# VHH binders against Guanine nucleotide-binding protein alpha-13 subunit (gpa-13), part 8

Target 1, 348 residues: Guanine nucleotide-binding protein alpha-13 subunit (gpa-13), of Caenorhabditis briggsae (q4vt39)
Amino acid sequence: GCNSSSLNKLQVPEVRASRSNTPASQKSSDQSYSHIRLLLLGSAESGKTTVLEQVRLLYKQHFTESEYFHRRAFIYHNIFKCIKSLCRAMKMSDIGFADPINMGRSQSIIADEENHYGIFSKELAEKIKCIWADKSMQSLYARRSQFNLNDSAAYFLNNLDKINTLDYKPSDRDLIMAYVPTCGVQNVIFTASNQSFQLFDIGGQKIDRRKWATQYEGIDAIFFCLAISEYDQKMNEDMVTNRLDDALKLLETISEEPMFATTPIYLFLNEIDVFCEKLDVIPLSNYRKDFPGGDQDDALDFMENLAVAALGKRDKSLYRVYRCIAIDTQMMAELLSTVFKDIMKRKR

## First folded at step 19 (VHH)

Design k68 (from k59 with T28N)
Fold by ESMFold2, last read:
Structure k68 (fold): chain B 348 residues (1-348), chain A 127 residues (1-127)
Amino acid sequence: as target 1 above (348 residues)
Amino acid sequence: EVQLVESGGGVVQPGGSLRLSCAASGFNFKWYAMYWYRQAAGIERELIAAISTGGRTNYVDSVKGRFTISRDNSENTMYLQMNSLRAEDTGLYYCARAPSGTTKTAWQLSPSEYQYWGQGTLVTVSS
C-alpha cells in the first residue's frame, strides 16, 4: 500500500550518504561535547524514519535545498501509490463509484506502472482529484485502517493543488507525514535537556557485521521501532512472510548481538492507532493463535508481551517499552523527552 | 498547547448527583487513556476512575457502582457521572491524561508522572 516496504524494491534516487567513518582512536580528555550515541533500528516501514524526522523537527534541524527536493519527489510518489492502492481496494470491494466516470479514471490509475517522482500532469492530477472526491471513495477511505493506511493519505490528497506546483516546498508537517526510504546512513546531532545526542539511522541495506565493530562503536542506546499494526501484513519481497514476525526476529537478533549485550533497547510499539482500528474488523486471533482473546487493552498488552519475549533473556533494566503514533508530533515530543531523560540518568 | 479543563462541580446534598466534564485540547484525545483524580483538603490526590482508549473502565471500590466514567472522542471530552454522593466525596476533582508512551495502568502510575493537571472543579457535598 501507500506506506509499504514495496518502496524498498523501487529504483529510487539514493539519499546522500553521510560520511560514516570508523571512530578515531583518540583520547577523549575533553568530555564537555561528548555525544550520547543512539542507533535507530527497525524494518523499513516500522516508522523509524518518521521518528528520525520528528527528532529533526523537534530539535530544529535544517534540510538543504537538495534534501527538500528529494523529499518532494517521494511525496508525489506516495500520493500516487496511495490513490492507486485505494482504487484497487474499490475494485476488490465491488462497490461502484458514486460517479460512474470515475471507474474509467480508476482503471487508468491501476494500469499506470510509472513511479511518478515529479509533478503530475494536469490530466493525471485531475483524475486523482476526481477519484478522491467521489463519495464512495470517501466512504471506503473511512475504513482505511483495514488497508493499513494511516491519516497521511488524506492529508496529501486534500492538498494536491498546492502540492502539485513547481514552487512546492514541503512543510515540516509534510516531511513528518511522508515516507522517504533511507539509503545508507543518516546521522542527526541535536541537543535535548542540555545534553548532546547523535542519532544514527541505518537504511534498508544489508548490515555488514564487520562494519558494526568498526563503524558504530560506542552506541549508548538503541531505539527499535515495531509497527504492531502489521500483524496481518506480508512482506513485499516474498508475499508469504508475515511482517510482524520478521520484525520480531530482527529484534531478537539485535537483542542477542554480543556488542549490544549491555546496551539498553528502547522499544517503540508504533501505529497503535492503525492497530486498534483494525482490531474491530481484522481479529488479531486470526493471525496470532497464541492470542487468548479480549478487548483492545488485552490486544495491546499481548503485543507488548510479544515484543518483550523477542528480547529473550535480556535484563529488565536494559529495555523500556513504549506505545506510540510516530506521526503524532505532540505525543512524540513528550515521549522523546521522557526517553532522553531516562538515557541521561543511565549515563551518570 | 495541551490543556485539560474541568467543569461541572458545585454544592450538592448527600444522595444527590453531579456530572463533571473534562474538556481536552492540544493532543490526539482518542489515543490516550484518561483519568479522574480526587483531592480532599490536606491529603494527596487519589485516583478514582480510569477509562482506556478502548473504553474499558476501572474504579476504586469507594465509588464503584455510584460513579460512571465515560468519554466522547468526537468532542474530546471525558465525563464523570457522580450519583449517590456522600460527604466523603467532597474535594477538588482533576482530570489527567496518561503520559505519552506509557504501558502502565492507571494504578501503576504515580501523580508525579503526569505532565498536565487542570485547576480542578470543586465538589462540595453538604447542607
Scores: ipSAE 0.767, ipTM 0.926, lowest interface PAE 0.7, mean pLDDT 83
Fold by OpenDDE, look of step 19:
Structure k68 (fold): chain B 348 residues (1-348), chain A 127 residues (1-127)
Amino acid sequence: as target 1 above (348 residues)
Amino acid sequence: EVQLVESGGGVVQPGGSLRLSCAASGFNFKWYAMYWYRQAAGIERELIAAISTGGRTNYVDSVKGRFTISRDNSENTMYLQMNSLRAEDTGLYYCARAPSGTTKTAWQLSPSEYQYWGQGTLVTVSS
């Protein structure tokens, strides 16, 4: 449950689609280029938001100042959350810091209950930098697959000096790397290959089926993001449910939904890089007993097969599966181009 | 910009050896499967060797045991070691990158699905 309380004031301005009241009159054969409507789905942290950001970046959707402000706040929050998590992990590991002074710094961070949605004090920034630079901390981070840490943690921590400025504006790369929970429904209109698209991102809210029926009528395609690297992770909500399993169940639910019976699903098997790196430290067989074993390629094939199985009895013509790294802008540019071409071909 | 640049071609006698290189730039090389194609005069371009992101290799039967495909991710370079060369191996050799996101194997891909090719390097096997 997104504790709605404290985030109340950051009203993400509803990008009111300016209803251009173009007066009804002139029958200009304006081929009302009807927007192709896309639904973006995926579990929390599946990379769906990253895909949305990539679409915005690649198709020249400008961020508003408010959007920058909001994302900036979350970047600071995430940096602090990450370093706090690392400090806790260090404490639990009983390894200790290479520099004993960092123990006190770490304790201070752990004890800090502030959310830190803004610029860090010089003192706090120095603590964070010193802790992050610690050799033992770096060793722990190398084993980050053992604990739930944002994959972008190193990126932001390494760039803390650039970020922790009064005039900090997130770069395009910062925006891609930042995890910002989607609140509500986000809508992005963009043009690709001379076709107008409308992409709907539904925040991690439990997809109320009832709301789906009314809001998602006329969806032309579904983008489904699946972080395959989450095979060893549990849901934060109950600390029991496997994240990958939950995501696969969601995929199954979506695939079986009658309203989407003829809606093509584009499945993005995301975070193949993280997945492959994890395999070296965390064997897939420890979490998936049904994995027959094998190398990296076998493991990727296995994940693909799991995802395809979750699609159930869906006609093969109504789904496409891709392997991707959502944070790779070049890869996503090519991939999305391919996907949009396929969608347009289907609409003909 | 994505670039693939082949090198190492030349003239060699039957039974000789050559090592081709494909230098890649403009994309995350580590996360793409890479392929070698060749085109003999008057013949369609054919897939001869493939290497996955995980380093799994596959070959067409005509080059099995003679050619070895490899990759160095640190150098963003793919190689083709060609041994025991035959007159039939004469042709233009092309480097190709897998399409982004593809789940298809090398043998499932049509040439039209490839977006990026090298310019090719000429291999001539003659007595």
Scores: ipSAE 0.849, ipTM 0.961, lowest interface PAE 0.5, mean pLDDT 88
Fold by OpenDDE, fold request of step 22:
Structure k68 (fold): chain B 348 residues (1-348), chain A 127 residues (1-127)
Amino acid sequence: as target 1 above (348 residues)
Amino acid sequence: EVQLVESGGGVVQPGGSLRLSCAASGFNFKWYAMYWYRQAAGIERELIAAISTGGRTNYVDSVKGRFTISRDNSENTMYLQMNSLRAEDTGLYYCARAPSGTTKTAWQLSPSEYQYWGQGTLVTVSS
């Protein structure tokens, strides 16, 4: 039972937005550039945070030093968490390491209870590299969905030498690939096509419907991220609920919410690359009996149809569906440009 | 920068064959559907062939059985094998990339929705 308790102690300082009480007086014709308000939703690991990071990158939102520090810490933590998970999975598997020496290395990593939010020792880094380079480990990684390993694990493990330095600063790519849990509500203000936008990312907090009424008033559009690759994965919380089914249920709930009855939903069917690769190893029909079978295109169409079905009786004019790879910056640049233009068109 | 460069056009006799190529760069080629268009003199540009990310192919009726669209993801190149060419096949042939994120099929897309086109390659079928 990964006790969720210890993650609470990184008190991200509540940047108290100092309500500068600027006095109400002068009616200056401040063309109140009314921000278009966007709500970003999706299950954990759906790619919603990646979309937020892409927006920040593409629309020149600079990271603060604190944000870099925080992300750096999570990159180290995630690397260690991933390798530990891989070691545990190997132990549970009957595969064994190709190099028997890696068994001892693996045991030492499993026994390490430190969270590792900083630079790894030379010894630890070497162990990680050796384990990752093992041929059997690579075979196991190809089946990483069986133990809910993050898809970015390979990226960071392959770049460990670049990352594990005293002066390490996350690159833009590192920031895009990093999984950083959203604590609370994050908002980003940015300008696209001469329009000001405000994007809200609501972290994994159970959407309290009561809080929704006050927090989500005046939302102009919803971005919903759905990782379609998670068709074979279970929720970490109960190890029973299918992640895709849970995400679809959330989409249904949002679509049926009276507050959002006239709010357009932009649905991002994310991780199409992971999905397509996974189909070759893990047939969709094993998990979705309602899938009639077919090729990659049929499977993608099927996922799209599931998502559209989850939108229910929503008017077709009030939703758009896209297939994407959220970590692809160029793809996201073009896609987001299209989406923002559509939103602006609706506001006229 | 996204680039599409067509090649392989030329002059051919009726009944002859040509192979067109479209070299793609500046984007993740594997994850985009690709299309061939052609434009005859005085006529609007028309879709003639489409290939999906999964390799599914579709053709306009006038080229079915004669033209074959294919792709090599390792080389970031799309091809159009044209057999049994006719005088009516004369025109400028354009490569196009699908819009990012689109769920529309090739036949649902308007030419105006495309952001990226090649410069075109001329195919002339004459006796």
Scores: ipSAE 0.829, ipTM 0.962, lowest interface PAE 0.5, mean pLDDT 88
Fold by ESMFold2, fold request of step 22:
Structure k68 (fold): chain B 348 residues (1-348), chain A 127 residues (1-127)
Amino acid sequence: as target 1 above (348 residues)
Amino acid sequence: EVQLVESGGGVVQPGGSLRLSCAASGFNFKWYAMYWYRQAAGIERELIAAISTGGRTNYVDSVKGRFTISRDNSENTMYLQMNSLRAEDTGLYYCARAPSGTTKTAWQLSPSEYQYWGQGTLVTVSS
């Protein structure tokens, strides 16, 4: 999907209690965890939901028809939000459309306040296609890293005719490329290397630390996603809080949580592609005065050190740090294989 | 399928030059550090040069100043320009790709951490 800032305002249901209903004082006599239990954490748009979808793809999880309909709805919504964001960017850039008729179409799109969770009308689909095909729009999109966009926007817009049909069923790649907000607590059970795993993903941006003690007992490892490209971005919710600072604060909170004191943290420094391309246009030193300057490698090392600093005094044996691009399935297949092997090694 | 294919090896006299190529496919080449290794007969493979995603280069002391590693992301190809060749440069030359997700430098990695190796290209420096 499109990573426009407007998509992050969706409210997600409050996280429910742990999958086990047995009180903690009774668990040693009453519960046997046959799965290695993983908790997936990170701020909104950190890429954590993409990691969940990668696990579903790579370990052949089956979706119900209801789950496919839910994802399909958000694919339409994401397409509309992407083209609307691009139209706004054209307007703000004061660059005219190559075909003047597209200005009127663009104004119509910008003014449209509907969420569009279903198939587009013939008229709307035509507007989207004409705007997307416009040479000026294509030139604007070629500079997409400046707008914190990745390859997902073009992916869906180029496939609109196939997607905008009554019998459309999202492909596995469609599910990876789309942003679908997590509704409540999601979990998947899967097998990797003859070991059963259970991966929990909690929805919502407002994490209540008090609920962790009762909800997440017996967590064997934490996956924490941190989008390093967001050093210049504000939280949509308040338009004041820096997204990177908020994510680092969350990491610090998790690292300091007594329930997780001996729980290894697998830290994924995500969106390295967007980060590195953004450095050419938006210097990191403009937002991080503690960055002494340097090349791309110096900036990546700085981000790694910043994230490790947020772990505080956590022992080095209790964390791993990785650089990734969560939408890159080949990279994630190799990375997750390495991570699951490391987790299984620790259980010996 | 991820593939690394080395080429450009041959027989040269001492003081001569060769240019090796590593053609890569099956992964997003731009976002991986790339490395050259060499293996002399009866010796373990040794790392000789590295190039980061941002183009920063590093070399082992024995080739520094004589060898130049480079990359062309549009061609998915890494190169090794070898000048002032010596008899001890004789060996089988391999390219390698950084493991997915690693934050380690090439010198911090062990050979068992690499997922992919090519079959190599032979360089012989003799009269």
Scores: ipSAE 0.758, ipTM 0.925, lowest interface PAE 0.7, mean pLDDT 83

Design k68 (from k59 with T28N)
Fold by OpenDDE, last read:
Structure k68 (fold): chain B 348 residues (1-348), chain A 127 residues (1-127)
Amino acid sequence: as target 1 above (348 residues)
Amino acid sequence: EVQLVESGGGVVQPGGSLRLSCAASGFNFKWYAMYWYRQAAGIERELIAAISTGGRTNYVDSVKGRFTISRDNSENTMYLQMNSLRAEDTGLYYCARAPSGTTKTAWQLSPSEYQYWGQGTLVTVSS
């Protein structure tokens, strides 16, 4: 639930496309460069937003000042939220801090009810740094999946000194690593290989089937992000439903949707790095009884098979499966290039 | 920029050994499967060895038991230990990186799907 804190309705001025009445005559062959329309789907924290950000980065979509400001605010908020979550997790684990002084610091952070959408005080920043540097905290972080901590938390916490400055401007990497919930429908228009594309991100909104009929008419392809690393995680909403299972169910729903019966699905099995690293500490067999066991490759194959199974009876020609690290810009550049070429080939 | 640089080629007698290296840069090496190809004179380039991200190795029958593919992720380097070399092993040896995002095995990939190759290192087995 997007808690509607009263952020003032900055009325994004409806840029009314001024109908310049230029006279009717010249049949400019408006080759209506028909945008190839792409729908980006995935569960919360699947990496779909990261994919959108990568597209923006790779195809030179500049952020507005407002967008930077918004993302900056969320970066601060997320840092604080992460450290608070870690502190709470430490308290619950009974492990204790390696440095006893950090107990008081941790308590202070837990008691802090501010959202912190801006620069941290020197004192707060120091507390955060000290807590993060604690050896026991680092050990706890290795188990971060147990309390649904964002995988990018370490990135921001490690860079706190760079971030916590008056003139902080998020870097491209910061923007990619930042989890910013998509509010509403975001779209990006970009050109790849001399073709215009429009990518839509619908955000965390429950797929209202009724709304889909009107909004998603004419979709040429679906990008579906699946964080395979979430095999051990539960949904925040109920703390019961497995995130991976929920995501697979969503994939099944999308694949079976009649309006998408002929729409190709590009499935991104995301966070393979996190997944593989996690396997060493958290056996897949503990959460997936249907996993026969094996090594890293077997586990990846297993995840792929789960995803393919979720696609159900969909024709093999109408889906592609990729393994990816969405935060890896180089990988995504190559992968997206491949995908766009495939889409263009299908439209011919 | 993605770069693959092979080294270690040379002239060796039949029954001899060579160790090839492929130094990788410009990409996250750990998360890509890597391959050795070779091309003999007048013959198409052929896959001879593959190593997955998890370290699983596969070989063509002609090199099984003689060649060993390995990787050091800390050094971003892949190796090919070549023992009991034969005249038929003569050729240009290429390092290749798997396409990004591919779920295909080494044997399912066509040469056209590869984007990044090394320049090759020459191995000559001659009496």
Scores: ipSAE 0.837, ipTM 0.963, lowest interface PAE 0.4, mean pLDDT 88
Fold by OpenDDE, last read:
Structure k68 (fold): chain B 348 residues (1-348), chain A 127 residues (1-127)
Amino acid sequence: as target 1 above (348 residues)
Amino acid sequence: EVQLVESGGGVVQPGGSLRLSCAASGFNFKWYAMYWYRQAAGIERELIAAISTGGRTNYVDSVKGRFTISRDNSENTMYLQMNSLRAEDTGLYYCARAPSGTTKTAWQLSPSEYQYWGQGTLVTVSS
């Protein structure tokens, strides 16, 4: 009797290999948001630095303590430089002060060889205030273009009591109005309309054409600032060359540069306010013989035409011209928004 | 905030006169060109008058000789003097500010390029 030993089929439990759903590594799509690269150009005092400061302000860039310190120091220096320049101009004009006491004060300031990068003494501040308040000095200031005085001088001189304090911190407006020379290359990264931008400001360096080729490779757009109010002013370097003519020549050079042949140029005709005010006392025809004459609108049109002519044979699709007041934050906010949208549209 | 507020609209008989005002705030009024538009019932909004920063004025042909655009920079106000009004002048009148930085003339700008409009004031010319 072959007892068929019932081989108990050991049900080997099918170890269901739990597919460890390793969570798909969220590929952080490093959307390497490629920066749109912008080059900021313009002559000295064209307002290019102001445009940079506006960008920083409008797009919530934080200033470092060092930056505040630096700007503060230059604000004091500029105030003193401006008042000294005004005193010298008064001396040369033979107009004389309305208050004779201001003559002695003026002489004291002219003789002061200190640069004054900090708070003024009470005595010095009082001298500055008295001189600035003089009626004859105010009349001279109306003709400030004759001695290349900074247009922001009145702003700071009018606010001297607020500025000349131990705890003075420059306001946003102070930073916008302050002329701070750009040393070297300033680079600002900011986000507008969900796009990253990089703005380069190249200060004081003679644009060595040779260096341009390598450093400016990949520029997506050029911002060019032109102070149209400088039609009656001369370059500080030689006191002969007209500032507007020099700036137009620079624009021509940039426009004709082969590396920028396809780079769009955004031209900011800056200081339209100063320009229009100046026309009332300094006729454009005295400095521009090619101006056919006319009113304020004709003069603005003429300046626009000069700038467009300087762009030469550049395709109309590769430049935009704007009229602006760079120190007007509201205006610049709207204008820059328009410009950035246009740039983004071109990159698509 | 930029604001434009129109006033002066109303009901007037044919041949009558109205003066519209546009009070501006929140921007440097002196440095912007300003415009008057109107919109009649069933018709697209149309430019009727423009004034530059320098005070140069331009008009559409239908209002030439009857309407005068002006500005007072000290009061941040633009005006439209409307004389010899006609039934065809009935509509909602809007003031508009030029886009910042624009070099375009009033007639080169499209309505879509404007960022700031008033709410409008109604002018009704009826017998």
Scores: ipSAE 0.847, ipTM 0.962, lowest interface PAE 0.5, mean pLDDT 88
Fold by ESMFold2, fold request of step 22:
Structure k68 (fold): chain B 348 residues (1-348), chain A 127 residues (1-127)
Amino acid sequence: as target 1 above (348 residues)
Amino acid sequence: EVQLVESGGGVVQPGGSLRLSCAASGFNFKWYAMYWYRQAAGIERELIAAISTGGRTNYVDSVKGRFTISRDNSENTMYLQMNSLRAEDTGLYYCARAPSGTTKTAWQLSPSEYQYWGQGTLVTVSS
């Protein structure tokens, strides 16, 4: 289960996580009673995994050698999946490469069914570099929303020479920018401002999202990640359902859950950088008829109001709304510090 | 390490002009609203101008038409062009960056909510 066969599919074990490491199972311990318990929620690609990585980085968590190897392997895999997706997008759009030699390279990439969890051969690395450098490919990448490509793809592709070496050690930025599937229930115990916290990241998504929420008791606060940039994106699973709409429905479900009636929700409106940059190319009004138009500030306010509306009649004292860029470590350090202090104030 | 460094203050005659700069470092300048505050002797800092990430500007009435806030994201620098200066414009001018994550406008924020302030640059308007 923790592996990913494509960017479109993620399957993780569910029942093992519920029985082995639930908040309720930890209440009998003196250590368990001392932790402020946080539940991290959001749709796939919302940035919730990036928030967990920021917590691990900022609060001095360590990766085991096994985790390090796993992360590095997925960086290679993600680079290959990314360039393959771009090649497919070129073929689907009937766009010709500026350098016609790249057509053959592209066909080779599309036909390659290997997962590529390790260093690329010189031949493969050269194909990837040549395709990425092609002027037509760069033009296509500027319109990447049409083929659902990961927003961090250019970051890794621009650094291929550094990454494709035997002595490559992922930087902190590389770890933040990379997606690695969450295997089962992951949690981190950390200390912020002399208070112990436990943050749960529940991997996987099922149609019965209420079952996930009700299997956890004693949650002190919910972190909900919502990628506002996805207003133009469709769900990979069905290619019909709008990703933003699905995320808003999940938020509504969580806000109305009786188990969480008095649980504060910390809402992270993520990817404001991607959102604002997309507005010039992909107008918000094309996807949200209820948006009356306006500048970047009007669009940001609209998205905030849309997310708050999904919270329904939840009392204002039981939520906070933040705008963020989860991959921005300085911003997240300051934001998380503010959030943890607010949580502690509520508990005291 | 986040730093905000004001410069450009000085002594000027009434009706004169000054251009203040706020050089920023240690954060992604483009994605933060930026503000100018002013503090006259013996009173609290007051917000005088704001510029959003999208370039939208707002001013207090006392400086509208005389002051212009601007930003250059490529130089990580915010500016305040001050024209038609008056004696009541005398004071210490501070730049401030919006708190990370905030959805509040500059007018909704209290000075205690800011995570970082500049050191200030003195403007004296004297006959």
Scores: ipSAE 0.758, ipTM 0.928, lowest interface PAE 0.7, mean pLDDT 82
Fold by ESMFold2, last read:
Formats: structure tokens, C-alpha cells, sequence
Structure k68 (fold): chain B 348 residues (1-348), chain A 127 residues (1-127)
């Protein structure tokens, strides 16, 4: 549902017995009063925004009305971009719609250059619904991993009637499933395992040591999100640069940065579901000639080793590698609990 | 709530067969490796079989060729087909799920890293 009752059914692994110490303005070497400071990094669409939303959800952070309005706007935008992408995929594949009327609707969607940050007109909503319901479109969508789409696309399209109302307020799951670009720097303070954490999501801003020294205290750990499914994808910005290669270069840059020389990196290999399903039809060896072949487990191991190689000479004690599906709240609840415990252990 | 429920245990003669089931709920079953453990009286739980998300199987030497692990992702269920049973196979059989996020194989995990265990199903092989 649309309320938080489903969150009470999640099993979050028990951390040490809680004592809530929430210091307001104190800076102290005493362990119970300091924030552990985390930096969340990754390329656009790596899933780092989803990880941030999972932290907000799991550690009961509240959104202002303005923040809900912002997320809602992007939900409409995401729905439109999704159906437009699917229409383009139908066209590029030369696949005819089961209902010929949908060809004209599809052409209209492809030609529409508006961003659609609000409620769809009756006419547009009808086009989207009819196209989505078309049996040929549904057959194409069944192969969605080949287009680097996860379950979130159908999630929103199947709920269009609910979403396209004046009174729509995004549910917690809607917020997890939506892609919302991080604008500027976001700073989330939360308590896990009786320890205060501060998570910085700097979006697209460059890391600048002078700004860090003057605006933020030192970073205790880095969360780096890497979408391993993007081995066949190109950057939207130039349509030439391979997304995986770009993300690996970013990881290398972070690992080599002198200000992070002793900072542990928690590496999240995201979208393992899309990756594994895509392997069935888009062999990894077509894009990575250094992959010697093998089954799904060999491909996952290869991607893990590729990411570790990007860390260069970094000591094994200064990184951890995890597989994840960032939109899977149960998985992320358990994973984040493990990660926060490990961070706390290192700080002792 | 994450749940793992084993079933299918019973009493069999040496050389007999049993099929165990582990019904799972509360998590995205398809994307977790699953494991079978057994515990004989007075002995710690031992890993006997593992199945990856991609269906790759691994076994401890003592059960290779006799036991077959499998999974049905549509039913959120893992199975253990146990053939040519021996008296040494007597014990409680538990299913376990890989910890979220792990890159470790079943043989690299310690028992303390598992967040969830089933209640166990008893297998007795008696002459």
C-alpha cells in the first residue's frame, strides 16, 4: 500500500542493543557523540540515488512537501521516458504493434519532446495505456533486460491510473522505484546500531578537496555504486563512451585520490538481476574481450575482479565488495546493516 | 518476515531415497544462493550442498553422486534429492540462504554470517 505499514514487515538484521545518542552540536573524540561520515559516489544511473532512498526509507527520514513534489514530478517524467524508450525499441526492431492504431500513437510519443513533469492530459494518458497494453509491446518488454530495464518500468506503467490523479502522493515503494537525479549536495543524518551517521550524496558535483576541508569534515568511508549491467551501454552525454568503462575510470580516480588514501571503499555491484538476465542474450564476451567465457557465476566473478582491478594497489583491508539489487528493499536492509556494522568495527 | 521451512524428512532404510524441500518467503528468492546443511548428533552443522542463482551446484565429497540440489524459482523452493542413503546421513537437515550482498562461496562463509536458518527436518537412516 501507500502507507508505511509494509515497512514494519521487513526483517532488518538485529544490530547491537540500541542506546540512542544523538548529539546536536558536539564535536568529540568520544565514540557515542560523533558522526561517522559517508560519501556516496557513482556514475549517473548507477543506483546510488536508489541507495540514498533506501537509507531514507530504512532509517525513517522524512521528506518535506517540496521534496515529495519534486519526486512526484520525476515519476511522471520517468513514465513518459520509459514508454518513449519502449516505442523507440519497437521502431528500431521493426516490430509491428498488434493493434495497428498503436503505431500512430507510438509515432506521436516518439515525436513528443516535452519533459512531462506533471499529470498527463487525458489524451496522452490514453496513448500511454493503449501502447503499454498492446500484446506486441508486452512481448518486447518481456525481453527488457536486453534494453537495460529492470522491474521499475512495468511497476509505474501498470499503476498509471493511480499515479495520474491530482491527489497522488508517492508511496515509499514509488520513491525507491523512481529515478530522480541528485541535484546539488544532499546530507542525511541517521542512527544505525546506536551510532550516528552522516551520508553525503554530492550528485554530479566534482569532489574538491578545498570545499571538503572548508565545508565538510573528513570522510570515514565511501559507498561506490557500480551498475555492472551497463557493459553494453553508452553514455547519454556523448553516445560514444561505454558506461561501464566510464564508471570504472571514476572508481580508479577515487581510489587514487590522496584524500581517500586510507578511506575504506564499500563497493556495491548493482543490478545483478539485470546483468544476469542480460547475459542470456547479450554475451559479455562481445563487449569484454578479456572475459574468458563461462557461466553466470564466472561472469559475476569477472565483473567483481574487474572492479577490484580498478582499485589498483589499494590494500584489501580498505575495501569491501558486495553484490546488490538497489531497488530490493529487503536485500538492502540486510546489506546496509552489515555494512554499517563493518564501518563501526573499523572505527573502534 | 523472512522464513525458511524444511520438510520431507523421515525414516528410511539404507540405500533408500528421500526428497527434502525448503520453502522460502519474505525475500526475492531467485537472487540468492541457497544451501543445505546437516547436523548429526553431537556434531556441528556441516555444509553439504550449494546452488547458485544461476543454477551451478557444488557438493561436499561425501554426498557427490548421491545427492542432487535443485531449485524452483517460481515456487520459491529449493530441493535436495537424497539417494543411496547411508547411516552416516542421519541427522537434522537445514536450509540456509546466502547473506545479502555476499561475494563469498558457501565454503568461504562461516555459520555466524547467516542471518536466517530453517527449523530443520529430521532424516533417520536405520537398518
Amino acid sequence: as target 1 above (348 residues)
Amino acid sequence: EVQLVESGGGVVQPGGSLRLSCAASGFNFKWYAMYWYRQAAGIERELIAAISTGGRTNYVDSVKGRFTISRDNSENTMYLQMNSLRAEDTGLYYCARAPSGTTKTAWQLSPSEYQYWGQGTLVTVSS
Scores: ipSAE 0.772, ipTM 0.927, lowest interface PAE 0.7, mean pLDDT 83

